# VHH binders against Probable cysteine protease atg4 (atg4), part 10

Target 1, 320 residues: Probable cysteine protease atg4 (atg4), of Schizosaccharomyces pombe (q9p373)
Amino acid sequence: MELMARFLERYLHFAPTNTEPPGTLIWFLGHSYKIEDSQWPEKFLYDSFSLITITYRSGIEGLENMTSDTGWGCMIRSTQTLLANCLRICYPEKQLKEILALFADEPSAPFSIHQFVTMGKTLCDINPGQWFGPTTSCSCVARLSDQNPDVPLHVYVARNGNAIYRDQLSKVSFPVLLLIPTRLGIDSINESYYDQLLQVFEIRSFVGITGGRPRSAHYFYARQNQYFFYLDPHCTHFAHTTTQPASEETFHSATLRRVAIQDLDPCMIFGFLIRDEEEWHSFEANQKYFADIVQIFDSEPQPVETHDDFVLDENVEDHL

## First folded at step 1 (VHH)

Design V9 (framework vhh_surovatamig_d1)
Fold by ESMFold2-Fast, scan of step 1:
Structure V9 (fold): chain B 320 residues (1-320), chain A 121 residues (1-121)
Amino acid sequence: as target 1 above (320 residues)
Amino acid sequence: EVQLVESGGGLVQPGGSLRLSCAASGFTFSDYYMSWVRQAPGKGLEWVATISSSGSTIDYVDSVKGRFTISRDNAKKSLYLQMNSLRAEDTAVYYCAKAPYGDYVWAFDYRGQGTLVTVSS
């Protein structure tokens, strides 16, 4: 508590200056804050600070002859960050320490870096120490969720680019985390996606974007016009274990960061939390605002033999 | 591996202008908050200005606000400080500084060798 109060005070003290005019909205995981003057709304700063940030760790034991994920683990850490905040939103009654235990840097933790590394090798043939792409990260989260039924969150990963199939989704119980791994361009985000990308931040079920390239993956949680606020895994702290818990401050960002839409990497994982049937119907109704980012169909088409996969390579990350 | 090289300092009359430059290498420049910090003779380090990774968020110490402008060129991996209406109190060694990820915007985990700015009549 003492540490949290101290850390929050420093975060608020060093928040950067707002550069947008009064009246501008900040969209934060489907909720909005209005800028009344030239300063950041204090509630926005508080909520940004309160997000769980999972970063690189050192002194890790049992990690395939490695002791740190520095330099290769950023996509795993940003994906863990999205999942941890999703769980906290889904279960606000759970204590922070209970959520963090699921991500402890030890083989027995359900969503540990050890488990991600093992699943990355098993499912995608990615060796320990290699960077994870969005598709690999999503596959690992889905598999680990299935293997840990005591964590009451199901995961559905979009297929055939960005499609959700109703008959497949109906086989999972609520709550469900929808993960859409996609690419919105080649070298940068194609401007045709700008409006839809901005719209997803306004959707109530939105729980963030994990996105980036090797050595530069981040968790995006808010936007102000065409500027995206993010959490950054690129700082190294000592390993968090159940026997030697890391300091609470190491799970919160001390700095407010943002990046312009034109500077974003097009590789992304979109997260949406659907807690019940009503939220699913709301998501379906809103899909028209981001139809090129997320598609919904009744059923997956039966596989048809083809002789040309050229066009798929332009939009699908090739690391599997 | 991280390297920051400052240039552009010199002797200038009160009311004059100088532009400081910093060339960065050994890290992904476009991912980091960058700052200018200064140290006057016989005094401690003072934070002067900070700019976000994209350049969208900028902050200054009150004493230089309206006189100094921080900017960056991510393609050139360069940081700049345009100093106008210089005062004797601005005399200091100016350092380019890289913020650590997950720390305060004015904090830094690396700084260059510095460039001396002398403002005298």
Scores: ipSAE 0.000, ipTM 0.104, lowest interface PAE 20.5, mean pLDDT 83

Design W1 (framework vhh_7w1s_2)
Fold by ESMFold2-Fast, scan of step 1:
Structure W1 (fold): chain B 320 residues (1-320), chain A 118 residues (1-118)
Amino acid sequence: as target 1 above (320 residues)
Amino acid sequence: QLQLVESGGGLVQAGGSMRLSCAASGFTFSDYMGWHRQAPGKQRELVAKITSGGTAYDDSVKGRFTISRDNTKNTVYLQMNSLKVEDTAVYYCAAELYSTYGLEYDYWGQGTQVTVSS
């Protein structure tokens, strides 16, 4: 694409010098790029600019009594961004236009803001125009993906906090998107999670983080040391529809944005794409590096019926 | 689901010929397609590869094996001539796919057994 070549040319000519020493690695969705001299790696810039960015839109029709998601839609847009990039990795044979059509700003599109709003109300009783939380976003993605068999993707949302169960995964078909909604602290990320958070960017199946910034939802896709690169939905463009498609440029960022780990919001959704059994085994082997973020067990504990015995304890067969 | 399915393996006598086929399902080939093999007790090794820049072969098969592809059928072939007992191995089809971000991913078939007897 000429667009990406144009972004790359401008950035190489006018961008700030990378101040990290030669040999420093940038980890981008599980792959590394090496800083050489004082220049940004050209392939890193190209890949970064090529990511789908879904931002606020205006002129939206059929969205209840609203024409824009500006001011309330950031979690939905960042979640759409994670899903869109996951689908591009999962289905490299699909053209960009085919992926973007799934996210068109119209009720008939499988992953439209209309569908997210409807599903948020149906599953979590969130009214149109209200902010989505991470758990609501994950539930919506899982349901909407199940309703779109034309682009197969099973979305597994972590259970009982951050747990994944092997027997549940064995019953579903690949590809699987694992979504782990979690909180790594109260007001900021607890430093005890720093090493594990850095490690997730090095995992081959990693497809990004949604959240991670105070009072804002962003999509985080790469890191250099303790700085995280992100895509920002807080830019409003005209609605993208099948009748009036938006310019491709409105789905890409020409600017690198980053934030320090200490400035991240602890509320996050971690995404991992598992395309087959071999990738699942690789994920399991690497889980030891981020065991406090994702837990793996053989089976989910069965619900137990609890009985409060406050009056008497007559069953003394095991009591002396 | 993305799959590479090998076919055409089996038993053949030394000096014979065999053609392996690898069909892709759910995706189209990128720049790199290759055939690898693994003999009992040995490491998996590259036998032949085909890219937009041309073909390359391991020295042990050069002049005997030919790799080709049919982009309209999403199929890559390995024509094996003058087979030797030492060519006995499980043969794997591999595809190196560029993601839409320019990242490369390797996909592998399940393997097909080729046994060369004297």
Scores: ipSAE 0.000, ipTM 0.132, lowest interface PAE 15.3, mean pLDDT 82

Design W2 (framework vhh_7w1s_2)
Fold by ESMFold2-Fast, scan of step 1:
Structure W2 (fold): chain B 320 residues (1-320), chain A 117 residues (1-117)
Amino acid sequence: as target 1 above (320 residues)
Amino acid sequence: QLQLVESGGGLVQAGGSMRLSCAASGFTFSDYMGWHRQAPGKQRELVAKITSGGTAYDDSVKGRFTISRDNTKNTVYLQMNSLKVEDTAVYYCAAYPDEWGSYLDYWGQGTQVTVSS
């Protein structure tokens, strides 16, 4: 507790200077913070610090012939980060340590790096040590959630590009995590998507974006104008296990980071948490503000292999 | 600095109702607040939490207790109905750096609630 207090004090003290004028809003997972003066709102800094960050680990046992995911695990770690923060929002009665146990670096943990590696091989023929694409990561999360009913969360991965089908959702129980793997451009985000991408951060159900960086993945949780705040998995700590738990400070970022919209990679996974029927209706009502990112239909059409479907899936799996 | 001050505790008969208040002053770094309780000889346990997204309750109080917040007064309330002798405890108001509270919690001094048969 003393160490955590010191780490948080350093984070607050050495946060970078706000460059935007008073009156500017920061949108943080659907909630707003107002810049009252030239300083960051302290609540924004504390809430940013409090987010779970899952980074590279070393000293991992049982991970094939490897002891670390450094250099290849970024998409898995950023996806775990999105899921962990989603679970915190979904289950406010659970302690942080209970959530972190689900991501322990051991084969028995439901959402461990071991489980992701095994599932990536089984579902997508991705060998241990190879980079995961966004589509592979989404498929792994969905399967692992289905295999762990004691964590009551259904993961719905968008189909036929970015489509969600009402008849498929009606067959599952809330809460539902919607994951939309997509590409919003070729080399960079096409400016035609800028407004919709900004709007996504204002949606109450929004639980983050994974991706957004070439050959890498970050977790994006907030924006101020066209600047996006993110958590970076590229920091290696010792493995977190039930027998040797890692220090809680290793699950928190040491500094506030942001990037401009024009410097983002277009490959992304969008996450939205729908906890009940009322939240689903709110999501549907707001979909018009980001209709090119998420499409909603009553039912899935007859299976048709189209050029657009194959091109989108291949682009989302960008491993270059 | 953040300061939490509880009020509203006391003696009440089983089946009765009581409302606890927690006034927050100074720097508040989170909208996430909760109530915990500690009975004699037992460990402190979570009773209720309130976040920007909703509320959560321990199974032992669901349907009987309600947590609410008045943002204009910076005050959190715990409305306790159908009180049982087992609810006798010191009740603590808490503020958390995150919605679930795991470390760096801020605590009030506590208020005694005694439920007689």
Scores: ipSAE 0.000, ipTM 0.155, lowest interface PAE 16.9, mean pLDDT 82

Design W3 (framework vhh_7w1s_2)
Fold by ESMFold2-Fast, scan of step 1:
Structure W3 (fold): chain B 320 residues (1-320), chain A 117 residues (1-117)
Amino acid sequence: as target 1 above (320 residues)
Amino acid sequence: QLQLVESGGGLVQAGGSMRLSCAASGFTFSDYMGWHRQAPGKQRELVAKITSGGTAYDDSVKGRFTISRDNTKNTVYLQMNSLKVEDTAVYYCAAGYLESFGYTDYWGQGTQVTVSS
């Protein structure tokens, strides 16, 4: 508690000066903060600092012939970051240490890098040490979540590109994490998606974006105009295990980072947390604001139909 | 702690106007306020929302409905003009704020608006 207060003080000390004019809104996972005097809102700084950041680790045991995920693990780490923060929102009664234990760098942890590597090989034939694509990451999260009933969360991965099917969702128990792996352009985000991408951050159920940088994967949680705030996995700390837990500060960002929409990689995973039927109805009602990013249909089309499905890259560096 | 109280529903003829009010108490600020509605046999939908940076509306009500907020009274209003029978629904006020990136959304009890032909 005292330790968190000390590290929050350091975070505030190193926070960059807000360069946007007074009256500019920051949209943070569906909620807004107003900038009044070129200062960062204190609540925004606190909430940004409080987000779980899962970064590269070293000294990892049992990871084939490797001891670190530095250089190849960014999509896995950013996906773990999205899931960890989703779980914090879903289960506010759980202590931070309980959430972090699910992501320990050991084979027995439900959402460990070991489990992601094993599942990536099993489901997608991705060898250890190879970069994960967004589709591979989503498939891994869904399978690992299903294998761990001690953490009740159903993960629904969009199908046929970016589609969600009502008849499939009606058979799943809440809470549900919707993951939409998609591509909003070829070399960069197509400007036709700009308004919808900005509006996604205003949606109540929004729990972040994973991906978004050329040759890199970050976790995006907020926006200010056309600037996106993100958590960066590119910082290496010693492995977090049950026998030798890493310090809590290694799970929090030391600085605010943001990137312009024009510099984003179009390859992304969008996350939305639906905790009950009422939240599902709200999500459906709001889908019109981002209809090209997420589509909702009653039933999945037949395989014999001429398909127009998106083909997603299986490597974060590849372009469609 | 946060509480929302709606008022101003009732019966109105098609083509008429009505204003809904929502008074928020038990907090010093909110990130956003808005109005949702649920018609018989339909899903609950966002009608209008207001933040310090602007407003947003459902396409079906654009140009007819106006949302506004009195920050001094911590009250949000929905001015509904040119009402249609299709606007008949229970209208819910919503307000939200973020607590250490945990979500807190509050809903009013709902107020019935019936538009007769």
Scores: ipSAE 0.000, ipTM 0.147, lowest interface PAE 15.7, mean pLDDT 81

Design W4 (framework vhh_7w1s_2)
Fold by ESMFold2-Fast, scan of step 1:
Structure W4 (fold): chain B 320 residues (1-320), chain A 117 residues (1-117)
Amino acid sequence: as target 1 above (320 residues)
Amino acid sequence: QLQLVESGGGLVQAGGSMRLSCAASGFTFSDYMGWHRQAPGKQRELVAKITSGGTAYDDSVKGRFTISRDNTKNTVYLQMNSLKVEDTAVYYCATYSDLYYGEFDYWGQGTQVTVSS
């Protein structure tokens, strides 16, 4: 695209200096780029810039008693960013504006901030204007995705911490987005998880991490050694609606951002997109490289029979 | 500034061979390069692509066309053998994002290939 060359020139102007030696690999959502010299690979810059970034918005109508998510919406926006890029990878035949319409800042859009706020209240009793935790964000994505059959995607949220159950996955249709909300430490990431955290970026199905920064949620999509590249929702633009669409430029970062592993918040959501059974087998085969981050079991523990031969019925939280 | 320049098109007899070249300037080739074609009145279609993991071809050209890459010359080639009249089209070189399979970031200007009976 000739127009993208103009955006790359602007984007490169704000890129940090590459301090890693030539030959170092950048792992970007399961794909690698090799650093040939002291400059960033042009294709890496293009792909990084091309990622959808969903940021804070102002002038939002119908959002309870608020017109902006500035100051409280970062987890919702970073979660929308992960989902939007997942959908672009899952449905490459869809145009960018078709994907962005799903995230319009209006109640009728399937993945709008309005829908997230409503679901957060309904599912987790989180009031509008309150911070979303990773578990709340994952539950909201799963419910909203199930309510939008026009763009098929089953969202499986890990259970009992970080566990995925084979018998539950066998009952759903691909494509599946696996979301694993987990904590890798108390105040910072425990060094015992460093190797496994680095390994997830090399997995073909990896579609990013949401969370990570203290008091701020970001979307992490690539790493170079122990440096993580991320998209930051802390930039406010006017609301994107069907009647007044925002410029597509407002959905792309103007800056390449990088942070060291020791500065990450341990509270994260890991995303993996499984498009078919072969990708699921590949994911299973690679799970041994990050077994403390994601666990896989055949079946979820079930309630046991009482001495009266009475068992509890399945409740909503036990349903896929 | 990215630029893809195709060459090697022209007129060829059915059953003949032709090699198309695509030279990139302003960037080093991505892992994903492809050749597309568009015949009059038809939609543009992908005929061949090359990645670090291998090559892929549309069924209509499988066994007849070969895509290859010369990284030292920053050039990708399409070797076309056993050409048929239905291969007549404008051929485009393209590069695409590793993340957005099927979408192409930049297209060349195109080169006409005409196969006579």
Scores: ipSAE 0.000, ipTM 0.160, lowest interface PAE 15.8, mean pLDDT 82

Design W5 (from W1 with E96K S99P T100G G102W L103S; framework vhh_7w1s_2)
Fold by ESMFold2-Fast, scan of step 1:
Structure W5 (fold): chain B 320 residues (1-320), chain A 118 residues (1-118)
Amino acid sequence: as target 1 above (320 residues)
Amino acid sequence: QLQLVESGGGLVQAGGSMRLSCAASGFTFSDYMGWHRQAPGKQRELVAKITSGGTAYDDSVKGRFTISRDNTKNTVYLQMNSLKVEDTAVYYCAAKLYPGYWSEYDYWGQGTQVTVSS
């Protein structure tokens, strides 16, 4: 608590001046804050600072022949950041230390960089030290969540582009994290998606966006008009382990950062946390506001091209 | 940068089958894929489309044509069965990167000729 108070004061001191008019709303993971004057609302600054930020680390042991993820780990770190904040929302009774232990820089931690690197190789043939794409990151977190029953969270990754299938979700237990890896343009976000992208931040189940820069990844958690607030993994601290825990301030952003929608990379992962059946129905009802970002259908189309599949038949006759 | 290359066209007898392939290169994200055709002296028309959520077909080909996709190969296929003389046309593969009912297709292939003889 004393640590949070001390570093929150520094964070507030270095926050940039708000240039938007009074009355402008800030949408933060489905919640709104109203600007009364040219200063940032204190609650917004506190909530922004309180978000878990997972950045590059050095002095890592057991990570193949590497001791740091500096220069290649940004997508993994931003995905860990989205997942860590999702878990804090899902399990508010858990201490921060307990959530951070899941992301310790050691092979035994469920969502460690070690586990992501191993899973990236196993599932996507991505070698240690190579950049992760959004789809690779989503596949890794889904498999790692499935392999760890001590953290009850199912991860559903959108299929056939951006589709969610009701019959597949009916087979899993809540809570579920929906991850939608998608591209909203070529070099920049196509303007036709602007309204839907803005609406996403107003959805109660929204837990952030990972992506946002070419060959780089940030975690986006709030917006003010067409400006998006983000957490940046490009800061290196010493490894966080159970025997040598990193200082708590290394898991919090030192400053408030904002970028214009025109400067965003179109390659993104959208995250939504659905904790129960009621939240799923709310998500379905709101999907009309962002229908080009996520689609919902009853069932996944069956593959029609069976000639590319191997079918084993019990009755095989010799061609004599 | 994105290029679409069609293959598999040619001459076929009425009642026969033919499979067209469309390979995409240069850009691997292509959520909305479709097949169009243009007969001599007629306007280009949509034959089949495949999107993130499913497939759709023109009434003239329903039950005879099937569109499918191999995301690993970044290839879309059009399986054409029970071909009719009126199916004779140049077939074009097309990609749309931005889903939207009234949006134009962003990329087009060069076209492949399909000729159905009586």
Scores: ipSAE 0.000, ipTM 0.107, lowest interface PAE 22.3, mean pLDDT 82

Design W6 (from W1 with E96D L97F Y98S S99Y T100G Y101L G102E L103P E104Y; framework vhh_7w1s_2)
Fold by ESMFold2-Fast, scan of step 1:
Structure W6 (fold): chain B 320 residues (1-320), chain A 118 residues (1-118)
Amino acid sequence: as target 1 above (320 residues)
Amino acid sequence: QLQLVESGGGLVQAGGSMRLSCAASGFTFSDYMGWHRQAPGKQRELVAKITSGGTAYDDSVKGRFTISRDNTKNTVYLQMNSLKVEDTAVYYCAADFSYGLEPYYDYWGQGTQVTVSS
């Protein structure tokens, strides 16, 4: 009781001051909080603290010749964070410890760093200890989710840039996690995307953004005007395993963090959880508010048939 | 800070019904609220929990107990039907800052006694 009040005070230590006018809304994974004064709403603080944060770990066994992902693992950890919170929303009947066990720092865990490293090499030829890009992260999540029927979740990764095809989705069972890896600019987000990026946070199916920070990956879960709240993987704790579980506090952020839209990296992975047909139709109806970020089509364009009428000239051969 | 106050306990005969209420002050935690109980000589156990995604119950109470909440009143309820002598326990309301009911982040009420006589 007293301990929780002290923890909340520490959680806000070094946190940003709420400088926005009274009446401003905070959009948090498709839900809103109204600010009545300069104080952060208590519900917003508790919900922000309650998000699962997966950070760097040390003392990891079986990770090739490495014992830590410090310095190279942030995209993997931010992607695990998005997936963990998505699973928490998808399976509210599961205990937190059951969700966290899926991300244990051991080879047998379905979504472990070990599995991401192995899959990154297999699918994208990324060596252990190398930085993951957004496309590699999405491909790994999709493959690992498909390999784990005990956790039903189809991961659909957008194609041809940022496109989703209805005929492809009709072939899979709900729930579906839509992942859209995209770039909204060259060195910074192009201002033409600002309104659409803000609208994404208001969508009920929204489960976060991974990326968005120069040469670093974070998990973005809420916004207030043009300020984005995020979870940061750049804190190292001891490995979480089934035989030696880490303290639950190591899966929660110690501080509330935000960044201005102009300081974001344009490389992002957008996540949306679609649990049934009704949620899919709602997503389709709302797509008009962020049409340049996510495209929806009936079918993937078929490639034009190519007929090779090239014949190698047998009389043209240069031998040295 | 969150404060939880339970009410509605007491003595009831087997086969009867009782509703427990948990009033939250400070804030209403919309997810991860639940009811636990502790019988004499036994460990505290989870009875029911409510989240934005639905409800979950211990097998011993499924079909008999219903958890619900009224966000306008900042109150969580446990409706107990077809009560059995083995339901006798101190019932605790709990709120959790994590995505589940876990140690270290749980906030507990003081408890309310439910006694079921034969």
Scores: ipSAE 0.000, ipTM 0.156, lowest interface PAE 16.0, mean pLDDT 81

Design W7 (from W1 with E96V L97Y Y98E S99H T100S Y101G G102Y L103W E104L Y105P; framework vhh_7w1s_2)
Fold by ESMFold2-Fast, scan of step 1:
Structure W7 (fold): chain B 320 residues (1-320), chain A 118 residues (1-118)
Amino acid sequence: as target 1 above (320 residues)
Amino acid sequence: QLQLVESGGGLVQAGGSMRLSCAASGFTFSDYMGWHRQAPGKQRELVAKITSGGTAYDDSVKGRFTISRDNTKNTVYLQMNSLKVEDTAVYYCAAVYEHSGYWLPDYWGQGTQVTVSS
């Protein structure tokens, strides 16, 4: 694979200079790389390059009267990017081409832009060509994942803002992708969330953030101190189909990009992959470090009921 | 063709030790070598990895398991100490081809059963 080797060599050669001192850590989807000198760690660059990046496409057939998602599709593409990388982590035995086929630019692919556009209209009344919001994106991926039993993944979307309910999770089978659409401020991230936002990158179940930049959706996968590394969907390639597959390099970023925390858009979708009961308990134990980003409760609050009859105090005592 | 050949699995009592070996043969590939495991009814999970940049372990095995590699032989070892019943799983050797991310294995061994009795 001489072509892909050449693209990776270009990526390594033209990567921006590491500005942080030796000894700093890069946190990448819950694992770390240590900086030994002023160069990027080679494995960090290889792992960043290896991430699936789903970008704008042109020459798309069957997408209403449109042939491209350029200018409106970035939230869908960043959400597809999060899901694709989540699936590769969840099913490492599957070949890359099998994962990419799920996202082919054709109506029959389970996670195609066609399916997202149809589902956005069905679930949220979003017309084709309109911008997807984070909540719409989460609802679409949850429904589409449920409709594809060939690659099992239950998607749990946080409720009442950022809440996850234990009794609801107990009714579903692993693996579970937790998606938390939230806003951490008005125009920029409120500084009160900074420490918690940094902590989520250190969590082993973390599979990325979609959003986080004004008027442009991106996929955030790593941080170094208060700098966040991201994949950018704003590169247009020809459509990927089962009959005319796009070259693999069109699913990999040619550029290492980062942005400072103060320049992030507060509108985000946080992703966490929970593969079994032990990973869920680990996630629960760590939730205290990011409790304002993800809340966990035993059960969803019941609606307030009108009581016309006198009621007595409950005599049952619970242990702490 | 690249092949991964595993050895060293079997039955062991809780508190015991076991060493797994994985020999890679075939064409040149990246320096990533790793071990994954799959317990009954659970998803396959990363246990330990070794790269030119160092080693990393899942929290459940840190301090008990040690991964090491012989670069000239393209062989990776997993030394498992203080084994627990919860370590019972099929253990898979994995390798990454050059220019691939080290957490995304390209090649898998057939798996070797490790059973830890109570």
Scores: ipSAE 0.000, ipTM 0.216, lowest interface PAE 13.3, mean pLDDT 82

